# Designs tried in a protein design chat: VHH binders against Pleckstrin homology domain-containing family S member 1 (PLEKHS1). Part 16

Target 1, 116 residues: Pleckstrin homology domain-containing family S member 1 (PLEKHS1), of Homo sapiens (Human) (q5sxh7r14to129)
Amino acid sequence: EVCKQDYFIKSPPSQLFSSVTSWKKRFFILSKAGEKSFSLSYYKDHHHRGSIEIDQNSSVEVGISSQEKMQSVQKMFKCHPDEVMSIRTTNREYFLIGHDREKIKDWVSFMSSFRQ
Short names: E, the ipSAE of ESMFold2; O, the ipSAE of OpenDDE; V2, 0.75 times the mean of E and O plus 0.25 times the DockQ between their complexes.

## First folded at step 16 (VHH; framework vhh_7yz9_2)

Design h1 (from g5 with T52D; at its last look DockQ between E and O 0.75; V2 from the best seeds 0.00; counts 0 for: pae E 6.8 > 2)
Fold by ESMFold2, look of step 16:
Formats: structure tokens, C-alpha cells, sequence
Structure h1 (fold): chain B 116 residues (1-116), chain A 119 residues (1-119)
């Protein structure tokens, strides 16, 4: 039950945030994981590398709320805030960079749709 | 077959220094990030230091300014220089390797080298 798929640049764990080489391009597959949840799996060369579980306790937004972090990402990747999405889960915050504002808006809207 | 072998552990007085080494084989070392962890009996392994294949380094707050991680890709070796050692640094030290494409999911682990810091 694949809903969406595309490439994004994924943030590393927070300890390595400032390490540009630790940000990795991954292929993401968004799937329904239950009635009110999604699983966002990511891959390197068709090999599963991890998953982000998105549920009622998660938040997904366009841009990065922290001004300091957003400025850093803009400098590292020369991107507009609208070309980044933030996914906050119980134990981690992920930043995904897609150099297409409409794609980011579409993905954020879709992942937020379980609130409808 | 991959292998990580730590060495350089031992007994040292507080305030002293020690250098740990970890030599890798069986994988493309230069494409892997390396980390050092430590563990005392009955506790979870604690992250100490990390070095990216691009040369970025980061440290746990408890060791920042005292420990330095470095690597020599020609020798397939990662080092941990430990200065100003304290009794709380006493632990078994492990090196680990990851392509850093999974959060906290290290692919390879060494067997550990014990470090004892006496007061």
C-alpha cells in the first residue's frame, strides 16, 4: 500500500547535524501502517536502511522551526525553507530536503491527512 | 570476513594519558564512519566519540576537550587519544564501524579493550 515515493536528502542523528557528509540522499517509500499512521521507509540502492513511524504523536511541517538550524541547512544546501520538511517523532527529529517546494508541500499535506 | 581489533588499554593514574587503537579488516574502511563506546558492568554502552569518513568529529560532553578521535585510512586504523583521565573513565572501550546510513545501527563491533584509571 505504497502512497508516495521519491528521493530526499536525510539529516543524520543530531550529534552529526553540522557534518554535511553525514546528510544522505535516500529513496523514501511512504506506506500506510494502520488506519491513522504511516511508515516512511528509506533505502540505499534498494536496501532498506530504516523507517520513520508517523502517527498521532508525530508532527510534520514545512521548513524547520529552529531558526538556527534552518539557517545552517540553508547554508549547507543553498535551499529555501519551503524546500525542507521536518518530521518530529517521539525520539527524534528528521529533516528531509527536496529541492522542489511543491513536492514538499504535497508530502507534508498528505502525511498530515490522517487528521481529516 | 570483517574484523575490528582494539588495543592500547591498561592501567593508568588519574591525570594521565592513554592512546587506544582499533584496526579494521574485511570492509572498505575509508567508506565507514568510526566510533568509540565504553561500558561498565551492568550498564548500557555509552557513546564516547565519532569520526565521519569525511573527517568530521564529535564527542560526548563528558570527554570533550580531553579526548581526540582520529583515523589513518592507509592503516585502516582509528585512534582515541585520552588525556586528563579520571576514575570515571574506567570502562571497557569498544570501537565500532557503520556506513552511517542507519541511526545508531553499527554494522561492526570490536571485542573491547579494558581501561582502568586509578585515583
Amino acid sequence: as target 1 above (116 residues)
Amino acid sequence: QWQLVESGGGLVQAGGSLRLSCTASGFTFSKYAMGWYRQTAGNEREWVAFIDYGGYTTYADSVKGRFTISRDNAKNTVYLQMNSLKPEDTAVYYCAATDYEDEWSFDYWGQGTPVTVSS
Scores: ipSAE 0.014, ipTM 0.398, lowest interface PAE 6.8, mean pLDDT 85
Fold by OpenDDE, look of step 16:
Structure h1 (fold): chain B 116 residues (1-116), chain A 119 residues (1-119)
Amino acid sequence: as target 1 above (116 residues)
Amino acid sequence: QWQLVESGGGLVQAGGSLRLSCTASGFTFSKYAMGWYRQTAGNEREWVAFIDYGGYTTYADSVKGRFTISRDNAKNTVYLQMNSLKPEDTAVYYCAATDYEDEWSFDYWGQGTPVTVSS
């Protein structure tokens, strides 16, 4: 079941965090995977590039909790903190940059509501 | 028919230097990021260095300040300059290419070149 979809700039693996060119714009599709879990798949030109599994052990929030990382992202992309959402899984942390604070808030709220 | 061919491996004394090369063919080299990995018998492959298509470089902590990755797009070649080598740097070194796989995966791998650092 597809819940939401949109474009976001996705953070790279941690090794490349500071590489602006490693942040890639991807098309995201959020689907329910279980009662309280989602699968967030992302695509490049209709090619599946990966998926983020979001469950009870994950955290989703607006912005970036680390001030240092938030400042870095702001410097790189000139974005508002509220235009970013963080998805922390057990094995990786993702940062997705949008261009609409309300959409970001909506995405975060939606995912959070089903995981409560 | 893509190919990555590593060269430059060999035996070197501790404190010495070695320069590895990896020549690519069969794909548009300039559009790919390149990396070096190393592996010892019985262990998992370890990431060593990365250079993107724009020249941004990053290194594993264990080699920072000693190794330098670079590329020559005109020659379709990526290099790994290894200075101040240590016995613990002994491994088979692999060249890898990726078009920025989102999951930190690489599309192409070389066959590897062995590096042995003697104490």
Scores: ipSAE 0.174, ipTM 0.569, lowest interface PAE 2.2, mean pLDDT 91
ESMFold2 (binder alone), look of step 16: mean pLDDT 81; pTM 0.824

Design h2 (from g5 with G54E; at its last look DockQ between E and O 0.49; V2 from the best seeds 0.00; counts 0 for: pae E 3.8 > 2)
Fold by OpenDDE, look of step 16:
Structure h2 (fold): chain B 116 residues (1-116), chain A 119 residues (1-119)
Amino acid sequence: as target 1 above (116 residues)
Amino acid sequence: QWQLVESGGGLVQAGGSLRLSCTASGFTFSKYAMGWYRQTAGNEREWVAFITYEGYTTYADSVKGRFTISRDNAKNTVYLQMNSLKPEDTAVYYCAATDYEDEWSFDYWGQGTPVTVSS
């Protein structure tokens, strides 16, 4: 079941955090995977590039908790903190940069509501 | 067609230094992030150091303050300066190149150069 879809700029692994070109714009599709879990798949030119599994052990929030990282992201992309969402899984932390604060808020709220 | 060739490995006493080199060919070196890895027999290959094509560096905790990764795009070469070497640094060191797209994956690997640190 597809719940949401949109484009985001996806953060790279932590080692490449400060590499602007390593941040990739992808098309994201959020689908329900279980009662309280989602699969967030991302695509490049209709090709599946990866998936983020979001479950009860994951954390989703607006912005980036680390002020240092948030400042870095703002410097790199000239974005508002509320245009970014963080997804922390057991394996990795993702930062997704959008262009609409309300959309980001809606995405975070939606994913959080099903995981409560 | 592409190739990564490591050099500079050898035998060194504890506390000594070595400088590894990795020369690339067959791809646009300046567009790739480069990394050094090491592996001992019976163990998994472990990450040592990484440098983006912009020049940002990162290191494994075990080598921070002792190792320095750098690159010379004009020579298509990445270096690993290893100071204050310890016996536990003994391993085969591999050079790797990646044009990171989404997940960690390395497009090219060298054949490795052995480093032995004697106590």
Scores: ipSAE 0.158, ipTM 0.546, lowest interface PAE 2.0, mean pLDDT 91
Fold by ESMFold2, look of step 16:
Structure h2 (fold): chain B 116 residues (1-116), chain A 119 residues (1-119)
Amino acid sequence: as target 1 above (116 residues)
Amino acid sequence: QWQLVESGGGLVQAGGSLRLSCTASGFTFSKYAMGWYRQTAGNEREWVAFITYEGYTTYADSVKGRFTISRDNAKNTVYLQMNSLKPEDTAVYYCAATDYEDEWSFDYWGQGTPVTVSS
């Protein structure tokens, strides 16, 4: 059961944060995985590449809370903080760049409101 | 169809150096990221170094400043220069390739080359 879908540029593991080419454009499909959880699957050219499991232990926010990291992303992608969302899971932190402030706000609000 | 062949392993004294090579065939090497891993018997493979297809490098903390990963796309080869070797570096070394570097998920692995560092 699909809730939302769109393209984002996805961050790599933290060791590759500064490697611009390691940030990959992926197609994301957000699906309900339980009453207060989501599965955010992503694809390249229709091939499933992985999933981000979002539950009660996760957080989703507009922008990047680290000022240093946010400044780096702005320089690397020439974007505004409102064009980026951060997803913190138990295992990893993900940054998704949408280049559309309203899209980012909509996705963050949807995921945050549903999980309350 | 694809192949990764490591070479350059052997026996070396602590403090010495070795250069490992891994030659690839059967895929478009210049579009793949490459990694080096190592393993001792009964343990999981340990990541050592990673080089993206554009040449960005990153290393495990245990080898930073001692090991250097590099690539030569014209020769379809990735290298691991290993300096200031320690007995703890003794392992079988594997090269690996991925086009999925944003998760470090590897589909291609070599057979491995043994490295022994004596005290």
Scores: ipSAE 0.230, ipTM 0.607, lowest interface PAE 3.8, mean pLDDT 88
ESMFold2 (binder alone), look of step 16: mean pLDDT 82; pTM 0.827

Design h3 (from g5 with S105E; at its last look DockQ between E and O 0.12; V2 from the best seeds 0.00; counts 0 for: pae O 4.9 > 2, placed apart)
Fold by OpenDDE, look of step 16:
Structure h3 (fold): chain B 116 residues (1-116), chain A 119 residues (1-119)
Amino acid sequence: as target 1 above (116 residues)
Amino acid sequence: QWQLVESGGGLVQAGGSLRLSCTASGFTFSKYAMGWYRQTAGNEREWVAFITYGGYTTYADSVKGRFTISRDNAKNTVYLQMNSLKPEDTAVYYCAATDYEDEWEFDYWGQGTPVTVSS
């Protein structure tokens, strides 16, 4: 079941965090995977490029908890902290940059509500 | 509905040769760099060989001079010619596809084909 769709700028692996060119705009599709889990797939030109598995062990929040990282992202992309969401899985942390803080808030709220 | 399907694995005597194939579907093959990896039980997956979009090849030191990676874009297939095989080459061999210039992550992995080299 498809729940939400939108474009976000996706963070690269942690070792490339500070490389602005390693952040890529992708089309994201959020789908329900289980009762309290989601699969967040991202695409480039309709080609599947990867998926983020979000379950009860994951955390989703508006902004970036690390002030240092948040400041870095703001510097690189000139974005508002509320235009970013963090998805922390068991194996990796993702940062997705949008352009509408209300949409970001809606995405985070939606995913959080199903994981409670 | 992307897919990577490896074939050509099997049992071979030391000093022998095998040719692995990996056929891709469901994505634009010519836009992806292709690689071969291998893994034994209880160990990390080991990089073996890589071939870029344009056909540039690179190899792990352990297989240089013995293995050759190549690709046929018309057939959506990447090959691994393995010569002078050694028992230590025994492993499950995996095919991988990546747009390393974009996300620096592998996008697709095959299911693997087993290679056993007997002494």
Scores: ipSAE 0.023, ipTM 0.280, lowest interface PAE 4.9, mean pLDDT 89
Fold by ESMFold2, look of step 16:
Structure h3 (fold): chain B 116 residues (1-116), chain A 119 residues (1-119)
Amino acid sequence: as target 1 above (116 residues)
Amino acid sequence: QWQLVESGGGLVQAGGSLRLSCTASGFTFSKYAMGWYRQTAGNEREWVAFITYGGYTTYADSVKGRFTISRDNAKNTVYLQMNSLKPEDTAVYYCAATDYEDEWEFDYWGQGTPVTVSS
């Protein structure tokens, strides 16, 4: 039950934030995981590399709330803040760059819909 | 068939230096990012230093300015130069490799080399 799929540039662990080459283009598949949850899986060359759980214990937002980090991402990728989404889980924060403001807004809105 | 072999550990007095080496075989070293971890008895392994396959380095706060990670792809070797050693640096040091540097999910681990720093 695929809901959305597309390519994004994915952040590395926070220790490598400033390592531009450690940000990787991945193919993402968003699927319904339960009544109020999604599974966001990502792939390299058709091989599964990991998953992000989107549920009540996580948050999804347009942009990056840290102004310092947002400015760094803008310099690294020459993007607008609304071309980035942040996904915060219990133990990791992910930044996804889409280079399409309407796509980012649509994905964030969709993944947040179970909270309305 | 793959191997990571650490060397260079030992006993050293506080303030001293050691250089650890980790030599890889059985995989394409230049396509892997490398990390150093350390572990004391009864504790989880803690991250020390990381070097991407492109050469970007990052360090745990406790070792910044004292430790330097480097790599020599021609020799399939990653190094950890440890200066100004403190008793709290006493641990078994492990080399690790990943081709998923953006996940820090390590595929290969060495056997470890013990380091003891005495006062």
Scores: ipSAE 0.335, ipTM 0.702, lowest interface PAE 2.9, mean pLDDT 90
ESMFold2 (binder alone), look of step 16: mean pLDDT 83; pTM 0.840

Design h4 (from g5 with Y100F; at its last look DockQ between E and O 0.76; V2 from the best seeds 0.00; counts 0 for: pae O 7.5 > 2)
Fold by OpenDDE, look of step 16:
Structure h4 (fold): chain B 116 residues (1-116), chain A 119 residues (1-119)
Amino acid sequence: as target 1 above (116 residues)
Amino acid sequence: QWQLVESGGGLVQAGGSLRLSCTASGFTFSKYAMGWYRQTAGNEREWVAFITYGGYTTYADSVKGRFTISRDNAKNTVYLQMNSLKPEDTAVYYCAATDFEDEWSFDYWGQGTPVTVSS
């Protein structure tokens, strides 16, 4: 059931977007939840801190579509746009920052392929 | 056995000030981020202010410059200083706690304290 796992810096709720200290490094585990759905759980020191439910109504992409937000993230973390992935669910949008563009591309491609 | 108890609500004239308090018990207060919400009858609960473990504060646009959230870990209490109150601030105000600073889901909620601002 476990598909992928890696560390990412996870964005906080939108109200705390500009607070760099609210962005937290978490260990992520991607698991299949259904035929075309995933559960992306994240942990701190083996403690479950939350889960992102990814289904047909979700959007996953490399980078951040908003240029303003992308510029802000680049300013805060000095990252390349291709080192970031966006996960937009019905209730919330997440930004995950990695350190490898190819890994980000692989994660996005993997999740996208199973959802289509 | 956890509990959040709000206090300080009441009637106040427009332009006036009010200070809400929320006292926590039954959990390690210093390990929780705290927030204030408000709700009027028939409407969704509205986020007002948030204070992290380390004391970082953020506010809804509608209250920026007027409200101040703070905490006293020695007293297990979070405060909401409300200045320049407006009739549209009338609502039941709720205190919330979460140990997930980077998540917007709260573990504990108070029963609320009513605030009425008269014009």
Scores: ipSAE 0.015, ipTM 0.273, lowest interface PAE 7.5, mean pLDDT 89
Fold by ESMFold2, look of step 16:
Structure h4 (fold): chain B 116 residues (1-116), chain A 119 residues (1-119)
Amino acid sequence: as target 1 above (116 residues)
Amino acid sequence: QWQLVESGGGLVQAGGSLRLSCTASGFTFSKYAMGWYRQTAGNEREWVAFITYGGYTTYADSVKGRFTISRDNAKNTVYLQMNSLKPEDTAVYYCAATDFEDEWSFDYWGQGTPVTVSS
């Protein structure tokens, strides 16, 4: 079932972090995948492009814990740290940029609720 | 339908140079990011260089300062200029293409061109 949906700017792999044009606006759909997991699917023009699996082995935070990376994102996108969320999975770290700090806080809180 | 064809590989002395080319057909080249990978026997393919469709370049640490990736969209071709070659650069070099650069997930691969660097 769909829990949340919205647009975010998604980071590329770390090797392309500084390539601002490689950050892509995607439509995200968050769905429950199991008792303690979510699937966060993303789309371009209604076409599925990928998914982020969020479970007990992943973490979701407001902002970016690396000060160097957070400062770079702020320069590239002129955003507040509270307008960014970080999702670390076993395989990759994702940064999602929104336009609304309350929305980011809501998404992070919701996605983190299964850990406790 | 699609095709990637590498060329320019061969034998070269350490300290020498080679220029690899990869010509694309069957897809809209200007919408694709391009990469070079290399592989030695018994090992997984190693990423070497990447160029976005917009021209941003990035390199593996092992080749930074020695290799240059570039593209010519009019010729549907990506290049790898390899300078100051070392014996450890010996490998089969592959080009690859993706329209999904924010995932680094390649849809198309060439057949490879062997490069041997002798001492």
Scores: ipSAE 0.239, ipTM 0.625, lowest interface PAE 3.8, mean pLDDT 89
ESMFold2 (binder alone), look of step 16: mean pLDDT 82; pTM 0.822

Design h6 (from g5 with T52D G54E S105E; at its last look DockQ between E and O 0.61; V2 from the best seeds 0.00; counts 0 for: pae O 2.8 > 2)
Fold by OpenDDE, look of step 16:
Structure h6 (fold): chain B 116 residues (1-116), chain A 119 residues (1-119)
Amino acid sequence: as target 1 above (116 residues)
Amino acid sequence: QWQLVESGGGLVQAGGSLRLSCTASGFTFSKYAMGWYRQTAGNEREWVAFIDYEGYTTYADSVKGRFTISRDNAKNTVYLQMNSLKPEDTAVYYCAATDYEDEWEFDYWGQGTPVTVSS
């Protein structure tokens, strides 16, 4: 079941965090994978490039908890903290940059409400 | 029909320098990010250096300040300049290519070139 769709700028692996060009704009599709889990797939030109599995062990929040990282992202992309959401899985932490604070809030609220 | 061919490995004394090369064929080199890995017998392959499409470089902490990765798109070649070599740098060095976007999973690997640093 498809729940939400939108474009976000997705963070690269941690080793490339400071590489602006390694942050990629992708089309995201959020789908329910289970009763309290989601699969967040991202696409480039309609080609599936990867998926983020979001379950009970994951955390989703507006902004970035690390001030240092948040400041870096703000400097790189000239964005507001509320235009960013963090998805922390057991294996990796993702940062998604949007263009609308309300949309980010809506995405985070939606995923949080279903998981808890 | 892709291929990655490493060269430049060999024996060198501690404190010495060595320059590895990796020549690519069978794919559009300029569209791939390149990396160097190293591996010793019985151990996991270790990431050493990475260079993306724009020439942005990143290094493992163990080689920072000593190793330099670079690329020449006209020659379809990626290089690893290794200075101030240490015995612990002894390993088989592998070249890797990826149409990198989101994951550190490489599409192509070379056969490796051995580097031995003697005390």
Scores: ipSAE 0.031, ipTM 0.430, lowest interface PAE 2.8, mean pLDDT 90
Fold by ESMFold2, look of step 16:
Structure h6 (fold): chain B 116 residues (1-116), chain A 119 residues (1-119)
Amino acid sequence: as target 1 above (116 residues)
Amino acid sequence: QWQLVESGGGLVQAGGSLRLSCTASGFTFSKYAMGWYRQTAGNEREWVAFIDYEGYTTYADSVKGRFTISRDNAKNTVYLQMNSLKPEDTAVYYCAATDYEDEWEFDYWGQGTPVTVSS
């Protein structure tokens, strides 16, 4: 079941962090994957491009905990820390930029509510 | 139809240099990020170097400081300058292209050009 959906600018793999053109706008659909897990699928032009699994082994936070990386993102996208969320999984760390701090807070709070 | 054609491989003595070229056709080269990969028999392809369509570059640790990737959008060509070559650089080198670099997925692949570095 779809819980939330919206557009975000998604980070590339860490090797490409400083490559501004490698950050891509994607449409995200957050769905329940289990009792305390979510699947966050993303799309380009309605074509599925990947998924982020949110479960016990992952973390979701407002902003970016690394000061250096947060400053870089702020410079690249002229955004506030509250307009970014970080999702860490076993496989990868993702940064999503929403340009709406209340939306970011709402998404992070929602995804975090089932991890307790 | 799309095509990537590598050239410039061959036999070289350790410590020597080679310049690889990869010429593209059948897609809008200037919109694609480019990479070089290499592969020895029985092993997975190993990433070597990457350049995005605006010129940002990054390298595998094993080649940093020795290899340089560059591109010429007017000629639809990406290059790999390989200096200070070592026997462990021996491989078939593949050129690849993507517009999905945020997933590290490459859409187009060349047929490869062999490079042998003798001791």
Scores: ipSAE 0.350, ipTM 0.680, lowest interface PAE 2.6, mean pLDDT 89
ESMFold2 (binder alone), look of step 16: mean pLDDT 83; pTM 0.836

## First folded at step 17 (VHH; framework vhh_7yz9_2)

Design j0 (from h2 with S105E; at its last look DockQ between E and O 0.29; V2 from the best seeds 0.00; counts 0 for: pae O 3.9 > 2)
Fold by ESMFold2, look of step 17:
Structure j0 (fold): chain B 116 residues (1-116), chain A 119 residues (1-119)
Amino acid sequence: as target 1 above (116 residues)
Amino acid sequence: QWQLVESGGGLVQAGGSLRLSCTASGFTFSKYAMGWYRQTAGNEREWVAFITYEGYTTYADSVKGRFTISRDNAKNTVYLQMNSLKPEDTAVYYCAATDYEDEWEFDYWGQGTPVTVSS
């Protein structure tokens, strides 16, 4: 079941973090994948490009906990920390940039709702 | 049909230098990011260096300061300059290409060029 959808600028793999052109605007669709999990799929021009599995082994936060990384993202995109969310999975850390603080807060709160 | 062909591998003494090249055909080279990987027997391929289509470079810690990746889009070629070689650099070196660099899903791989560094 589709729960949320919107555009964000998505980080590349960590090796390309400082490559600004490697950060891509993607359309995201958040769907329930199970009782305590979500699947966050992303698309370019309606073509599926990948998915982020969000479960109890994942964490979702407003901003970026690393001060160095947060400062870099602010410099690269001229954004505030509350316009970014971090999703850490067992395999990778993702940063999603939206230019609406309330949207970021809402998405983070929603995705964290299964962690009781 | 796409193709990636590595060349420049061989035998070299420790402390020496070697330049690998990888020439591409059958796809639009300038739209692809390029990487070098290496593999020893019984182990998984290890990432060595990566260059984006716009020229940003990044390296594995084990080769930083010794290896340099570069590209020449006019010649459809990516290079790996390897300096101060050590016996632990002995491996088969592979060239790889992707147009989907934000996932590191590689579309094309070369056949590999062996490099042996004598102690």
Scores: ipSAE 0.236, ipTM 0.617, lowest interface PAE 3.7, mean pLDDT 88
Fold by OpenDDE, look of step 17:
Structure j0 (fold): chain B 116 residues (1-116), chain A 119 residues (1-119)
Amino acid sequence: as target 1 above (116 residues)
Amino acid sequence: QWQLVESGGGLVQAGGSLRLSCTASGFTFSKYAMGWYRQTAGNEREWVAFITYEGYTTYADSVKGRFTISRDNAKNTVYLQMNSLKPEDTAVYYCAATDYEDEWEFDYWGQGTPVTVSS
């Protein structure tokens, strides 16, 4: 079941955080995987490029908790902190940069509500 | 047409070193991120190392500190220096090129070069 979809700029692995070109704009589709879990798949030109599995062990929040990282992202992409969504999984942390603070808030709220 | 050709594989004793090379042709090498993967029979291909065209590198935890990925754009070549090799490093190593860093899909793949690390 598709819940939401939108474009985001997706962060690379932590080691490539400062590599601006490693941040890729992708089309994201949020699908409900279970009662309290989601699969967040991302696409390039309709081609599936990967998925982020979001479950009870994941953390989703607006912005980036690290001020240093947040400042870096703001500098790199000229974005507002509230235009960024953080998804922390057991494997890694993702940062998704949007362009609408309200949409980011909605995404985070939506995912958080189903996980609780 | 594009091509990636790996070389440098072979048999080496545990604790030894190998240096893999991958030479690219048929595309603008300097515009692509390059990566190394490895695969054993019956298993999925495993990511090993990655280098952006900017020169940023990242490594799988299993090889961090032992392997070094580098590139020479003048030679259209990416290298994988493998030190302190372990038997579990035995695999066919594949070179890959992509402009989609940190994603599963790569634009180009080599034919692979076998690495065997004996105990």
Scores: ipSAE 0.023, ipTM 0.392, lowest interface PAE 3.9, mean pLDDT 90
ESMFold2 (binder alone), look of step 17: mean pLDDT 83; pTM 0.840

